VH-VL binders against Phosphoribosyl-dephospho-CoA transferase (mdcG). Designs and how they scored, part 12

Target 1, 226 residues: Phosphoribosyl-dephospho-CoA transferase (mdcG), of Bradyrhizobium diazoefficiens (q89xp2)
Amino acid sequence: MTSPCKHGDRPPGRHDLVFVSPAGWRAMLDARDDLAADSLLARWPKMRWPTIRRRALPHEATGVALGLPLPPSAGKKRVALLVEIDHVASVARPPSLQQARAYAPRNWWPTLDRLDGLALRHSVDARVYGSLAWQSLTGLDYVTGRSDLDVLFEFRSETDIDRFVADVAAIETSAPMRLDGELMSADGAAVNWREVHGGASELLVKSIERVVLLDRHQFISGATGS
Short names: E, the ipSAE of ESMFold2; O, the ipSAE of OpenDDE; V2, 0.75 times the mean of E and O plus 0.25 times the DockQ between their complexes.

## First folded at step 4 (VH-VL; framework fv_livmoniplimab)

Design a16 (from v11 with heavy chain E102Y; at its last look DockQ between E and O 0.62; V2 from the best seeds 0.00; counts 0 for: pae E 7.0 > 2)
Fold by OpenDDE, look of step 5:
Order: structure tokens, then sequence, then C-alpha cells
Structure a16 (fold): chain C 226 residues (1-226), chain A 119 residues (1-119), chain B 107 residues (1-107)
């Protein structure tokens, strides 16, 4: 029984799921007249579906910035929300590959299993975001024939990142979908895995606070700077 | 199985402070919301506050504001509640409880810590 | 704050009896209500969530009903082990509030 990787307590970051209290939902929806008529949004709190944490926009009011992606059937609209911190009920990590597997197309299963195995071998925590995650969370149809698999790879200081991304690329060669995703350090900073695999000296590092260009070695070593 | 473990008992004098720990085992600590609920002898349940460790935010019942502090140590998967300026009325069993149901109800409880405030 | 009022405060019933406990909220809390069982010297245990959903492992003799402001916990056939204090809890809004409790004794 492989001891569940003690997910190091990472600060809340991008892709984290945020559950909002009933009162919070009421407050958010009441503040947005443009959303009042949306039947799916009305259903969201009833179903206790989560939102996703996003970076705050410039000049956005104080609060927790949230995103809510609607399914393709609803126009694939991304709703930007802001909630008061007092109405945050809970926070969760994105679904694991294992959790999301049952909601994925069957032809994705071999790829998901291979990625899961790879992650385990490298002591990487692999989670999904994007369409597959939302499909797993809501049961709604998010994944289409054009959908990518979006994976969040949480790596550790001892992780051989270069080898890991090479192996991810190898898996993609036989995958029925494009493999997109991010490598996330312990501090919550993340980079697209393809940038790393491409051998770039500078990486576009995204966190909940900022987007910065960092030296590849700085990012990998965890020296993302305070 | 997820468990919350608390110390058995604490004894304090009036005016002192008490800090009660709640150590979580099993599951993903970072996803937890922890509530503190106390129960005076022979009385009902009283909600003290809530902490969300991953966000490092806490919300307190108005009754305890200014006297209560909730903190989390993610490295040890432990949550703490500290109550200052203790009074005899603060004598109670203090429970930590996990809310893993989207911030709604409490599905896992610690065994409770008896805090006795006596001169 | 949302006040939760339970009724009765205590009751005594025989094994096999149908027991009903009510909880009233001071405002509409939809179905955001939980029921807990607490035995002496133990922490509370969740029985029902969302007013009517039975928690895993809880005997089917327990059931919850209601919405809005009025809620009911029912034990269809009382067992000796059901002697305990029961609490309702709202989670519509903070602060979290509990009913005052209902002590169930076996005759």
Amino acid sequence: as target 1 above (226 residues)
Amino acid sequence: QVQLVQPGAEVRKPGASVKVSCKASGGTFSSYTIDWVRQAPGQGLEWMGRIIPILDIAKYAQKFQGRVTMTADTSTSTVYVELSSLRSEDTAVYYCARDYSYGYYMDVWGQGTLVTVSS
Amino acid sequence: DIQMTQSPSSLSASVGDRVTITCQASQDISNYLAWYQQKPGQAPKILIYDASNLETGVPSRFSGSGSGTSFTLTISSLEPEDAATYYCQQYDNLPITFGQGTKVEIK
C-alpha cells in the first residue's frame, strides 16, 4: 500500500478548488445581475460544485478570485467570480488521475494509467485540471474530441525533472490526445511541462501572485524567490 | 481511516491561556476545514470557529473574538486552538472536527480535550 | 445568527418505539441541516446530512426529513444502543449553530 504522498502543505495556488458557502453563493450571484438568469449557475451551489482559484485581475476588489468554467454545451464561457474570504467554505486539490479516470473516454485510459505509473515512480503527485477535471467533478460533459489532457505534476526537490518530462513526452507519442500540463513546485509556482522539455533557459513561471520569467535552474531548485 | 487526535486533558488557572492541539492522520490535510466545538459539562455543543489550513484563514464566533486563535501547522498536520483569559465558564470538552463535505457538516471528530479552569 | 430549536428536550421511550425529534430554524436554511448522535463520554457522530441523507454506516432506522425551517429526525424502531443525545446543526451560514439537544432514554 504505497503511502499516499504526503502532499506537502502548499500554499493555495492555481487550480485549487474552492468551495463556497451557501451564503457566499447567494452573495456572489446577487452581486452579478448578468448571471442571475443562468440556470446552470443557479444549479451550481445546489450541486455543491466547486470553483477554481484564479489570479486576481488588476484592480479587482479584495477577496478570493474564482473561476467557473461552463461546459461546451453552455458555450464554454468562463465566469469570473469574486468571493469574500469569509464565504470560503473549503479548499481542495484538483482530482487525481485515478479519481478522474472513470470519467475519461475509454481510449484515454491507457495514457492515464501510464502517466499515473510514471508519477508514482518519480514520486510526483499527478492531478488533473481542465475539461477532464470538471467532467469528473460535475458529471457534465466537458471533454470533447478536441480536448487536451491537462495534468498538474507536483514535483519534489529530488525529482529528476528532465527525465520526468522526457518520459511524459514519450507517453504522449502514443496518446490519443494532446498532453498539456504544468510542473508545480512546492511553493505553488508552475511551468508548462513543454517549456521545460524544450530546454528553455528561461521559463514562464506562474503563481497565484504573479507571472515571471525565471532561470530554469532557479525554478527547478525551488529558488523561485520570495 | 481519517483520525483526529487530541490531548486528553488540560488544567489551567483563571486568567491563563490554553492551547489544544488536533493532529490529523490519514487523508489529505491540506484539503481539510477544521472546526472547533466545545461542550461545557452537561451542556450542548458550541461552535468556536473554523480554520482552513491551506488558506491560513480562520473565522471565529463572535463570543470568542479577541480571546481565541486558531493556527495550523501543515508540516505536522496539526491544528491548534488557543484560548486566553480563561474563566471558569471555559471549562469544557473541546473538540476538533473535520469538515470534508464542502464546508458544511462535520464527519470526523477528535475524541475531545477536557479543559478545566479552576482556582 | 441562526437559532436552532429542538423539541423535545428529552424523551423516554421503549425498545421498538418510533421516536421523532424536531428542529426548527429561525430562518430558511434550505436543506443545510445535519443530525448528530452523542453518547456519554464520546464525541458527536454524524447521522444525517443535507436534512435527509443517511451517513455511511448509519442504521436505516434513522431518517431525516424537512426543509426550510422545519426538520425531523426519526428513529423508526428504537434500539437500546440509541440511548443518546441528539443535536441538529445548521450550516447555511456562519456562525455554525446547534440545537440545544434532545436526550433519548430507554424505558
Scores: ipSAE 0.124, ipTM 0.695, lowest interface PAE 3.1, mean pLDDT 91
Fold by ESMFold2-Fast, scan of step 4:
Structure a16 (fold): chain C 226 residues (1-226), chain A 119 residues (1-119), chain B 107 residues (1-107)
Amino acid sequence: as target 1 above (226 residues)
Amino acid sequence: QVQLVQPGAEVRKPGASVKVSCKASGGTFSSYTIDWVRQAPGQGLEWMGRIIPILDIAKYAQKFQGRVTMTADTSTSTVYVELSSLRSEDTAVYYCARDYSYGYYMDVWGQGTLVTVSS
Amino acid sequence: DIQMTQSPSSLSASVGDRVTITCQASQDISNYLAWYQQKPGQAPKILIYDASNLETGVPSRFSGSGSGTSFTLTISSLEPEDAATYYCQQYDNLPITFGQGTKVEIK
């Protein structure tokens, strides 16, 4: 156990959904006239919509740094939020492929179904983030004709990573959209699946705290012991 | 689906500490918020605090005056509440309950652990 | 702290009766209120969430209403199995607080 988290299955994950308490939302809106004036942000707490964790800026060491993306019709802006620790109510995993399917364009359904089946065969937990995730969480129009499908692939020790990314690439060749996404190890470290498929010797590995360059073998073998 | 499993009973002397466990069976434990709620014999429900294991965040009710600590071991899918400097008034059934992440209410409850404080 | 006050503290009613329990919050909690049923020797069970939404598997004779500071739980036609203590709970702000409970007995 080398994780920063003391009692850990995994540290707080990338793309995990963070729910702010009603009191936390009132405190934020009361403190920020710009947020209170935004009609969509006024609806956020009433609809029980989540936020997303972001890396804290140096002056944000106290509290929990959060963000949320506004839909394209509202300027496609990312709103930065900072909340007190006791205003965090809960955390959830990003939506599964199955949960997101009902909100996706119909022409994406074959790709989503193929990815779901692939993930099951390879012992991978596949979840969506980005435009489709926010559309499924809010019912608002985030997905456009130019949107990527963003998938988080959480692999296990028994997963054949090289075989898996080759199969993902095969699915993308017939997909009506760009298939973007990340491979995530049990400890929460993530890398773009395309970098792994491309055979890069060094990978840009991302976590909630930082970004580092890591040897391909180090990233892959780090998941083998879990 | 998730089930929360607690031991049936614990007995302690005044002044001692008790650590009550709550083990999640089935489902994804580390994503849950767990509340601890106690109930003295014939009395109502009293909130003690909550823990969000994946964020390593815990918040306690002021009444317990630093006597309470909540911890999680996500490798065993177990949350604990530890109450120190026990008094006879601490005799109660101690429940763990999971908050539904998308709704904030307590949707799954453990069966409770009866903690008896007696000399 | 947000204080939750229930009325009545106890009631006795006959099978088939309409039973109404009220819950008053000391400040505006919007619709962040749940109702729980607790039978002797058992853990509480969620009945209603967000003031008016019926939890899956809960009989349709149970309903919730209200917003802000005043809330009501209604059992439209009391059944023998409904003998229990009922609690309201706010989740607007920490600390989480419960009403003192309403004991429903069958005549």
Scores: ipSAE 0.586, ipTM 0.803, lowest interface PAE 1.9, mean pLDDT 87
Fold by ESMFold2, look of step 5:
Structure a16 (fold): chain C 226 residues (1-226), chain A 119 residues (1-119), chain B 107 residues (1-107)
Amino acid sequence: as target 1 above (226 residues)
Amino acid sequence: QVQLVQPGAEVRKPGASVKVSCKASGGTFSSYTIDWVRQAPGQGLEWMGRIIPILDIAKYAQKFQGRVTMTADTSTSTVYVELSSLRSEDTAVYYCARDYSYGYYMDVWGQGTLVTVSS
Amino acid sequence: DIQMTQSPSSLSASVGDRVTITCQASQDISNYLAWYQQKPGQAPKILIYDASNLETGVPSRFSGSGSGTSFTLTISSLEPEDAATYYCQQYDNLPITFGQGTKVEIK
């Protein structure tokens, strides 16, 4: 079942899933003739599949900006949606690695298990986004032979981030796929794990509000204590 | 697994306010949508509104606009409904309920809080 | 607001009887309808969601059907524990609304 995961009492951020009411779906599809004819999109409300939060564009001052990535069979397209706040039925965290495992290719399982073990050892909450997440949520074929594993690593103040990313890199060495992941602090700010592992002096920090460059020490110190 | 715990009863005079708590145990509180439904003695069910704690947003039935406030305290896994300017017609059992199906229908209910408004 | 009307308001039936309760919506609500059972002194309990899907743990003697504006809850063989009031609920649009209830009594 596509239910909220238990971990995540942090404020909502990017990657969080948004479920839209039936009336909200009708309103969005009625406003978009190009989408109204799409038989796959007609299934979304009936199947109760979620959408995902995205940053709003300047002209989207009212409402909640949502995205919907379509599976490869429907083209590699992300549908942009805008819904009135009254039509947000619920919000949920992304699937955990544990929840997503059953939907991954079998040859990915050893890597997922190693990442789960690593996350447990470091008290990191590991969740998925991207193709594996959407395959887990919908049962549709999103994962291809060229797919990355997209992991969200929510760390705590006691997490040794430098050791953690070194261990992630070690796991990737024998992985059948590229690991594309983010380290997320308690306040929802995130950076790509490779930037941290690579020793970059400035990190591209992403949040639901904006994308900014921060000094490495500023991000690490602010995220793990001050 | 998940349980919603409410106090058993509250008594108030007309014109007062009442604040009813609903504490979630089991599961992750911020992943719930919580509805409030009341039932006057011998009557049917009446939806009052809902709160989505992860967004910190409440939606109220029009009948209660201006008199009702719903809030959440994530540190204690508790939601509240407060009803002001009480009338004798507000005497009812007040239920909180979880929307398991992502905000569609209510699968887990508290046992209810009887609020009595009496002179 | 979407008005939900149940019929009958009450009924009395014997153990083993087939019981049918109907629910009419004031406008098309597709299949966005749930059925609840409430026994005296207790909170309501979900039976059926999306008009026809049984909630986990609900006995198979309960079934739901219908779409659009007309919906039916059926108890194929009434048991003593089924004496209760039954409510339909729409979730097509806010505000959430319930039918007025159908009281089922055992003769």
Scores: ipSAE 0.035, ipTM 0.606, lowest interface PAE 7.0, mean pLDDT 85
ESMFold2 (binder alone), look of step 5: mean pLDDT 91; pTM 0.941

Design a17 (from v11 with heavy chain Y100S S101Y)
Fold by ESMFold2-Fast, scan of step 4:
Structure a17 (fold): chain C 226 residues (1-226), chain A 119 residues (1-119), chain B 107 residues (1-107)
Amino acid sequence: as target 1 above (226 residues)
Amino acid sequence: QVQLVQPGAEVRKPGASVKVSCKASGGTFSSYTIDWVRQAPGQGLEWMGRIIPILDIAKYAQKFQGRVTMTADTSTSTVYVELSSLRSEDTAVYYCARDSYEGYYMDVWGQGTLVTVSS
Amino acid sequence: DIQMTQSPSSLSASVGDRVTITCQASQDISNYLAWYQQKPGQAPKILIYDASNLETGVPSRFSGSGSGTSFTLTISSLEPEDAATYYCQQYDNLPITFGQGTKVEIK
C-alpha cells in the first residue's frame, strides 16, 4: 500500500538552520567534556541559537550531522556535532535580507535594499548565509571589514536567470563589500552566481548530498523550463 | 500572513480511518515543524505528534503510536494526519499548528477540523 | 512525561481586575514555556513564549513570569474580551504537554 500523499520534492537545503531541543543539547554536553568546558558552546543552548547542516561522514550515518560556526574571535572554526533525530526541534530557512539588515554595517544597507528589490521583481527568495547570517542570529561579531555578503537566491521557473545575475553584478559594482552567493533551484541544487554570470559551460552544482558538474543548460532549463 | 486552512468537519464510523489536511495559505511551511493537537469536547489540549517535512521525520505521542501517521506534500504546502481504528473517544477537534522559527512554541494555528466518530 | 498543572481550574473576575494564573511543571523546564488563549469555538492563540516574552500583537496587559518549575500568567486589567480558557505548554522535551486549562469568566 502506498503513502496517502508524497513528501515534498525539496530535499534538505544548503545553509538550512537546525535547532536542537533542550534535551538534545543536554545529551550532547553530557557526552562531550570539550564542548561543556567551552563557555561559548555552553551558552549556545541557553541563547537558543541554531546550528547548520553539514554533509555526514560515513561513521555519522545514523544521526543528523551539524556544524557550529564560531566567530572570528574564537578562531572562526566549525565545531562538528552529531545529534539524534528525536533531538531536532526545527529546520528553518536562513535569515531573509530584511531580518539580517538590522545587524549589518550601515554602509551595507543600500546594497541589501537593492538586492531585496531585485529579488521581489524576479520572483527570487533572497536570504543571507555566512557571517552576516550568524551575526543576525546570535548578535555576536561575525562580520569584519574583510567579510563578504553571502546571499542565497532561490529562483523559480519564471525567473530569467541570465538577466538576474547581470543585475546582481550591477549591484555589486556599487557595493562596499564583495557580494558572494549561490543560485538555488527548487530541488535544492545550488551554484555560485558568479559562475553563471561568467558564462561557464559547466557549473559546479552543490547539494547537501553531493557536488556534481552539470551543463549550464541543464541547470538553467530545469529551473526556467527553457 | 500565513494561514493554516483545515476542513470544518469529518464524520466516520468506529473502526474507520480519517485523514485530516492542513494547507498553508499566503505562504509555505516546508521549512517549519508542524504539530497536531486534538481537543475532545469540553476537554483540554492533547499533543499527538509533530512532523519536520524537510527532514522527512515525524514523532508521535506514545498513546497514538501505531494508529497515527503524519505526512507532508511540500509541492501543495499541505500536511496530513491520518488516524486509524477510530473509536468514539477519538471524537475531537483536530488542530494543526506551525511551530516558531526555532521549533519551540506554536505560533500559527489552523481553525481545526471537528472529527465525529459515531454509528 | 512532563506533567503541567494549572491553578485555579476556573475563576470569575470583574472588568479591571488583576488576574493571575499559575502553572507548575513536574520537573525543571528552564523557561521553555508558552501561554495560549482559547475562546469558545476558536483555535488557541499564542500570548507568551519563553515564559515572559509577549507575542507581537498581544495587548500589553498580558505578562508572563517564572522559570524552572513555577510560572504565572498575569492580566493586569481584565477586559471583557479576555473571557477564555488559558493553557500553559512546555517545550523542554517530547512529548509536548499542556496544562489542563484555566477558565476565566467575567462577572
Scores: ipSAE 0.573, ipTM 0.778, lowest interface PAE 1.5, mean pLDDT 87

Design a18 (from v11 with heavy chain Y100S S101W; at its last look DockQ between E and O 0.55; V2 from the best seeds 0.00; counts 0 for: pae E 4.1 > 2)
Fold by OpenDDE, look of step 5:
Structure a18 (fold): chain C 226 residues (1-226), chain A 119 residues (1-119), chain B 107 residues (1-107)
Amino acid sequence: as target 1 above (226 residues)
Amino acid sequence: QVQLVQPGAEVRKPGASVKVSCKASGGTFSSYTIDWVRQAPGQGLEWMGRIIPILDIAKYAQKFQGRVTMTADTSTSTVYVELSSLRSEDTAVYYCARDSWEGYYMDVWGQGTLVTVSS
Amino acid sequence: DIQMTQSPSSLSASVGDRVTITCQASQDISNYLAWYQQKPGQAPKILIYDASNLETGVPSRFSGSGSGTSFTLTISSLEPEDAATYYCQQYDNLPITFGQGTKVEIK
């Protein structure tokens, strides 16, 4: 009876989905004259599609910094938004590999399945962000022939990270797409999996609050919270 | 199936505080938004506030500001509402409810906790 | 705050009757309205969301209509088990607000 991995409630971080209230959407769009004519943005709240949490820029006002990537058909524009905390309706994690699978190209399925299996074996929570995630969330065409698979690997203290990333690299060798992604610790700090696989002594660690260079062992041991 | 479980009843004296728990099971707690709604005997539904556990953000109805505190324990998937300076008028069934994924309506409810304030 | 005015406060009808409950919002809330059923001693149960969408598992005799400021819950043919209090709720903006409720009794 495999105890359901109590997904440690990590603080909201990068790549998390943010749902905004109807009033919040109105407020956001009203504040942005440059967005008023965008038909897709007008449709977004009606479809109740989410936004993605992003790091706030230094000059941005108080609020929750949100991103909204438009599909290639709409010019691949990334819309930066700010929402008041009061208008945040809910927050969700990105889609799982399993959830996103149905929306992926068929030739991606074997790779997705292998990654899902790998994640399970290593007690890693694997989720998707980027083009595949948005395709799964909206039903719009985000994935192209040049798209990477962006995976978020939430690891635990018990995870053999070196072995895990080696296995990810092995899967990539037979994959029809490039595997991009991040290893995320329980505190929400994340590193590109390729940096880890490359054996770097220092890692560029990204969180919602900051970007820092940390020692590899410090990151892996979870010491990033101090 | 997602369930919200609350204690059955609480009795307090005027001036005291009450803390009601709401334990969630059957889903991803981190994605939940929880509303607290109370109902006085024979009366309608009254929204007290909302908490987003993952953000540790709570929003309260103006009527309860200063007396109400909503908290979440992610380790136990439990949300709490604490109401202080209790009055007889605070006698009610207190419900926790989850907002729907894509909606802002309440799709799952706890069974309610009867809080009685009596001298 | 958005005021929700529900009518009537109570009604009595016979089995098989068509029942209509109305809810009026003090401002335009688009279709961000839900209907709940509450039986004595129970928590409210969602019936309708987004003004007209039937929640899964809810009998088809229930329907919702309306947009903007005027909304209606209809029970096409009243059943004995439909004896309950019904509430409308707006979720356009905080604070969340409910109608006063409509008690439906079976004659």
Scores: ipSAE 0.378, ipTM 0.781, lowest interface PAE 1.9, mean pLDDT 92
Fold by ESMFold2-Fast, scan of step 4:
Structure a18 (fold): chain C 226 residues (1-226), chain A 119 residues (1-119), chain B 107 residues (1-107)
Amino acid sequence: as target 1 above (226 residues)
Amino acid sequence: QVQLVQPGAEVRKPGASVKVSCKASGGTFSSYTIDWVRQAPGQGLEWMGRIIPILDIAKYAQKFQGRVTMTADTSTSTVYVELSSLRSEDTAVYYCARDSWEGYYMDVWGQGTLVTVSS
Amino acid sequence: DIQMTQSPSSLSASVGDRVTITCQASQDISNYLAWYQQKPGQAPKILIYDASNLETGVPSRFSGSGSGTSFTLTISSLEPEDAATYYCQQYDNLPITFGQGTKVEIK
């Protein structure tokens, strides 16, 4: 199971996992012949695997827009799904570093352990998304020799963000993979950690609803408001 | 190990309302769906509805629509069920239960609150 | 609504006996079924989920089987602490529905 929130309750954010009810899966597959014909999608509800939030397209305003990433062996494409809110069974946070570690390549373990220790020191809740997350959730082969380690860093009011991203950069210098990821504020808005480390005065901030350029101080200050 | 804490008993007169609390201890509701299930004396389990606190969405069994309201205060990790226009037939133990990670089955149950409706 | 019918409504058995409880769904629910144990004066406790998966911490004498519309809970060797009422529950669709319960008493 996903670890509990370490610092208060946040609204639904980027990379959150969405579980669809069995009836919701049945409705989706019945409505879409292309999905019903896909062997992995037929297997998905039987295995109780989640989907992921995505931003809704204009024509999808009345439902919950979801994505289902296929592993590389199946073309590594994201299947777009739309479900009625009544068919959402649960929403969970992405897997923790500890949960994902067991499913990671062994040469990634030192990096995962360093990140876990760093997160504890900086009052950050660190989660994985992307290839490693889906490998840990499904047991399917998502991680390849070319995969990035994608980490979501949910920071708190105690977090010294400048020092945190500098320490993340230091860990990456010894990592066997590219360390990608996002800093997420308490309100669920996220920015690429590398952009913050680069010292940009304006950041490309992403949420489930929109993408916007914010002043660095506006983004960081928003995270300190409870 | 999360524990769901409920009050032991409540007594109300017919026509009144009762609000039963369910508080997570040793954990949180943030990522979980919570169900409310009641059980009249000597009877089986009856589902009343569910709330997904993080989405602020509640779904009620049709039998209780119009009389039931489920709410959550995520800052205190507490969910509530309020039942209005009470009748003697509403006398029951009211359980809150936390669903599995997927929101499918009920894996952790509160100890129950005995609500007695009598004049 | 999906109706869940349990049988028997009650049974009496001796320690060491094999006990079988059945549950019938009014429509195909695949394997979206759980079994709960409720001892007198206590809240229900999950035993089995997805029709056949044993919850952690539950003794191995408990097992579940079935799919579609017909399901079975088996206690391979009844113990005194197993005296309880057992409920099946479907989670294929809302509203969530339970069987009427099966009371298991020890002779």
Scores: ipSAE 0.708, ipTM 0.858, lowest interface PAE 1.0, mean pLDDT 88
Fold by ESMFold2, look of step 5:
Structure a18 (fold): chain C 226 residues (1-226), chain A 119 residues (1-119), chain B 107 residues (1-107)
Amino acid sequence: as target 1 above (226 residues)
Amino acid sequence: QVQLVQPGAEVRKPGASVKVSCKASGGTFSSYTIDWVRQAPGQGLEWMGRIIPILDIAKYAQKFQGRVTMTADTSTSTVYVELSSLRSEDTAVYYCARDSWEGYYMDVWGQGTLVTVSS
Amino acid sequence: DIQMTQSPSSLSASVGDRVTITCQASQDISNYLAWYQQKPGQAPKILIYDASNLETGVPSRFSGSGSGTSFTLTISSLEPEDAATYYCQQYDNLPITFGQGTKVEIK
């Protein structure tokens, strides 16, 4: 029952949500008997729930590559989908930490509040992906006692990322869960926050198009706003 | 609360082009799908097309293909529709509308721009 | 293209009357239908989405029903401010299409 807060100043990338049109869902379900027979998958178009953008597989030359993570009760499988661009009805950013808070376990709330405060102080846009995001979007049980908190931190060129990740690490010390977060630049390229905090000279940079190793300064200077 | 701001009126001669703006006040709407709908005097609503600003992708009604262009400037939270080779029957109010977050129905409308095409 | 046909094209009714407007789709559109109200000189305003759901702030005298190819907008007790033209819109598939409109006048 949570609508993502839309944000319009960067291109769509990893973790962005994609709503498929009714015609697009019909085309996929008509073509894929396995999808049509799954009662939970059949609910997706009826509930107007989104999908998520994924990196295209080799030989997926046209269309928009999408994924659909199912909840643990359905075996934690991830369904791969491919739709024509004409069947993209809307694109949205992942839910904000603030939006997702109401759907998190109560013992997570102090950590979420501290992360919100930190993000505000650094002018970082903090959003969730993974199990908490899907729980907030669908109301289905995605979060378990073993779940990570998956946070997306969209930073600006003026952000002191070394100080930011040090403060994230301090928050994790008291957290009831593991923080699995990514720092995302304005162009949609992202790195794991722990690699930055750990002082790595080369970072594993992920984008919708590729995964590459970049020197630390290349990520900071080449990944911000242009 | 996003409001869609359009100019009030434009006047053109037959054969000219017109470019109508639609700007979100109070923030960006570039992650939402934006539709353009026109209404000739005394007539019903006619869908012209839509744009998904963050993809910079527009889809046009077949009737307007080749004469219409929709663009977005995300830095100013503005979308545009441009209609070329204007004819008298293009006289209409041109509305922009922001869709629901799913991209299904139009929940916020601009107040419209009256485009008059006459000699 | 999915054609949307409204009936009637116009009607005249008294304050307090029950008013019914119908919308017929040329093919099954499930519940992917919205209703809009447009007063003279104004932009359309959303009333009903997904065939039967009231938009926030819309008076409860408005209701929508139907699925598949046949849909109805009902005003249970007509008020003077309900004089307007009403449009249905399908969002099952592109191109987006509207009904031709139903003009509601107060006698």
Scores: ipSAE 0.354, ipTM 0.747, lowest interface PAE 4.1, mean pLDDT 87
ESMFold2 (binder alone), look of step 5: mean pLDDT 92; pTM 0.948

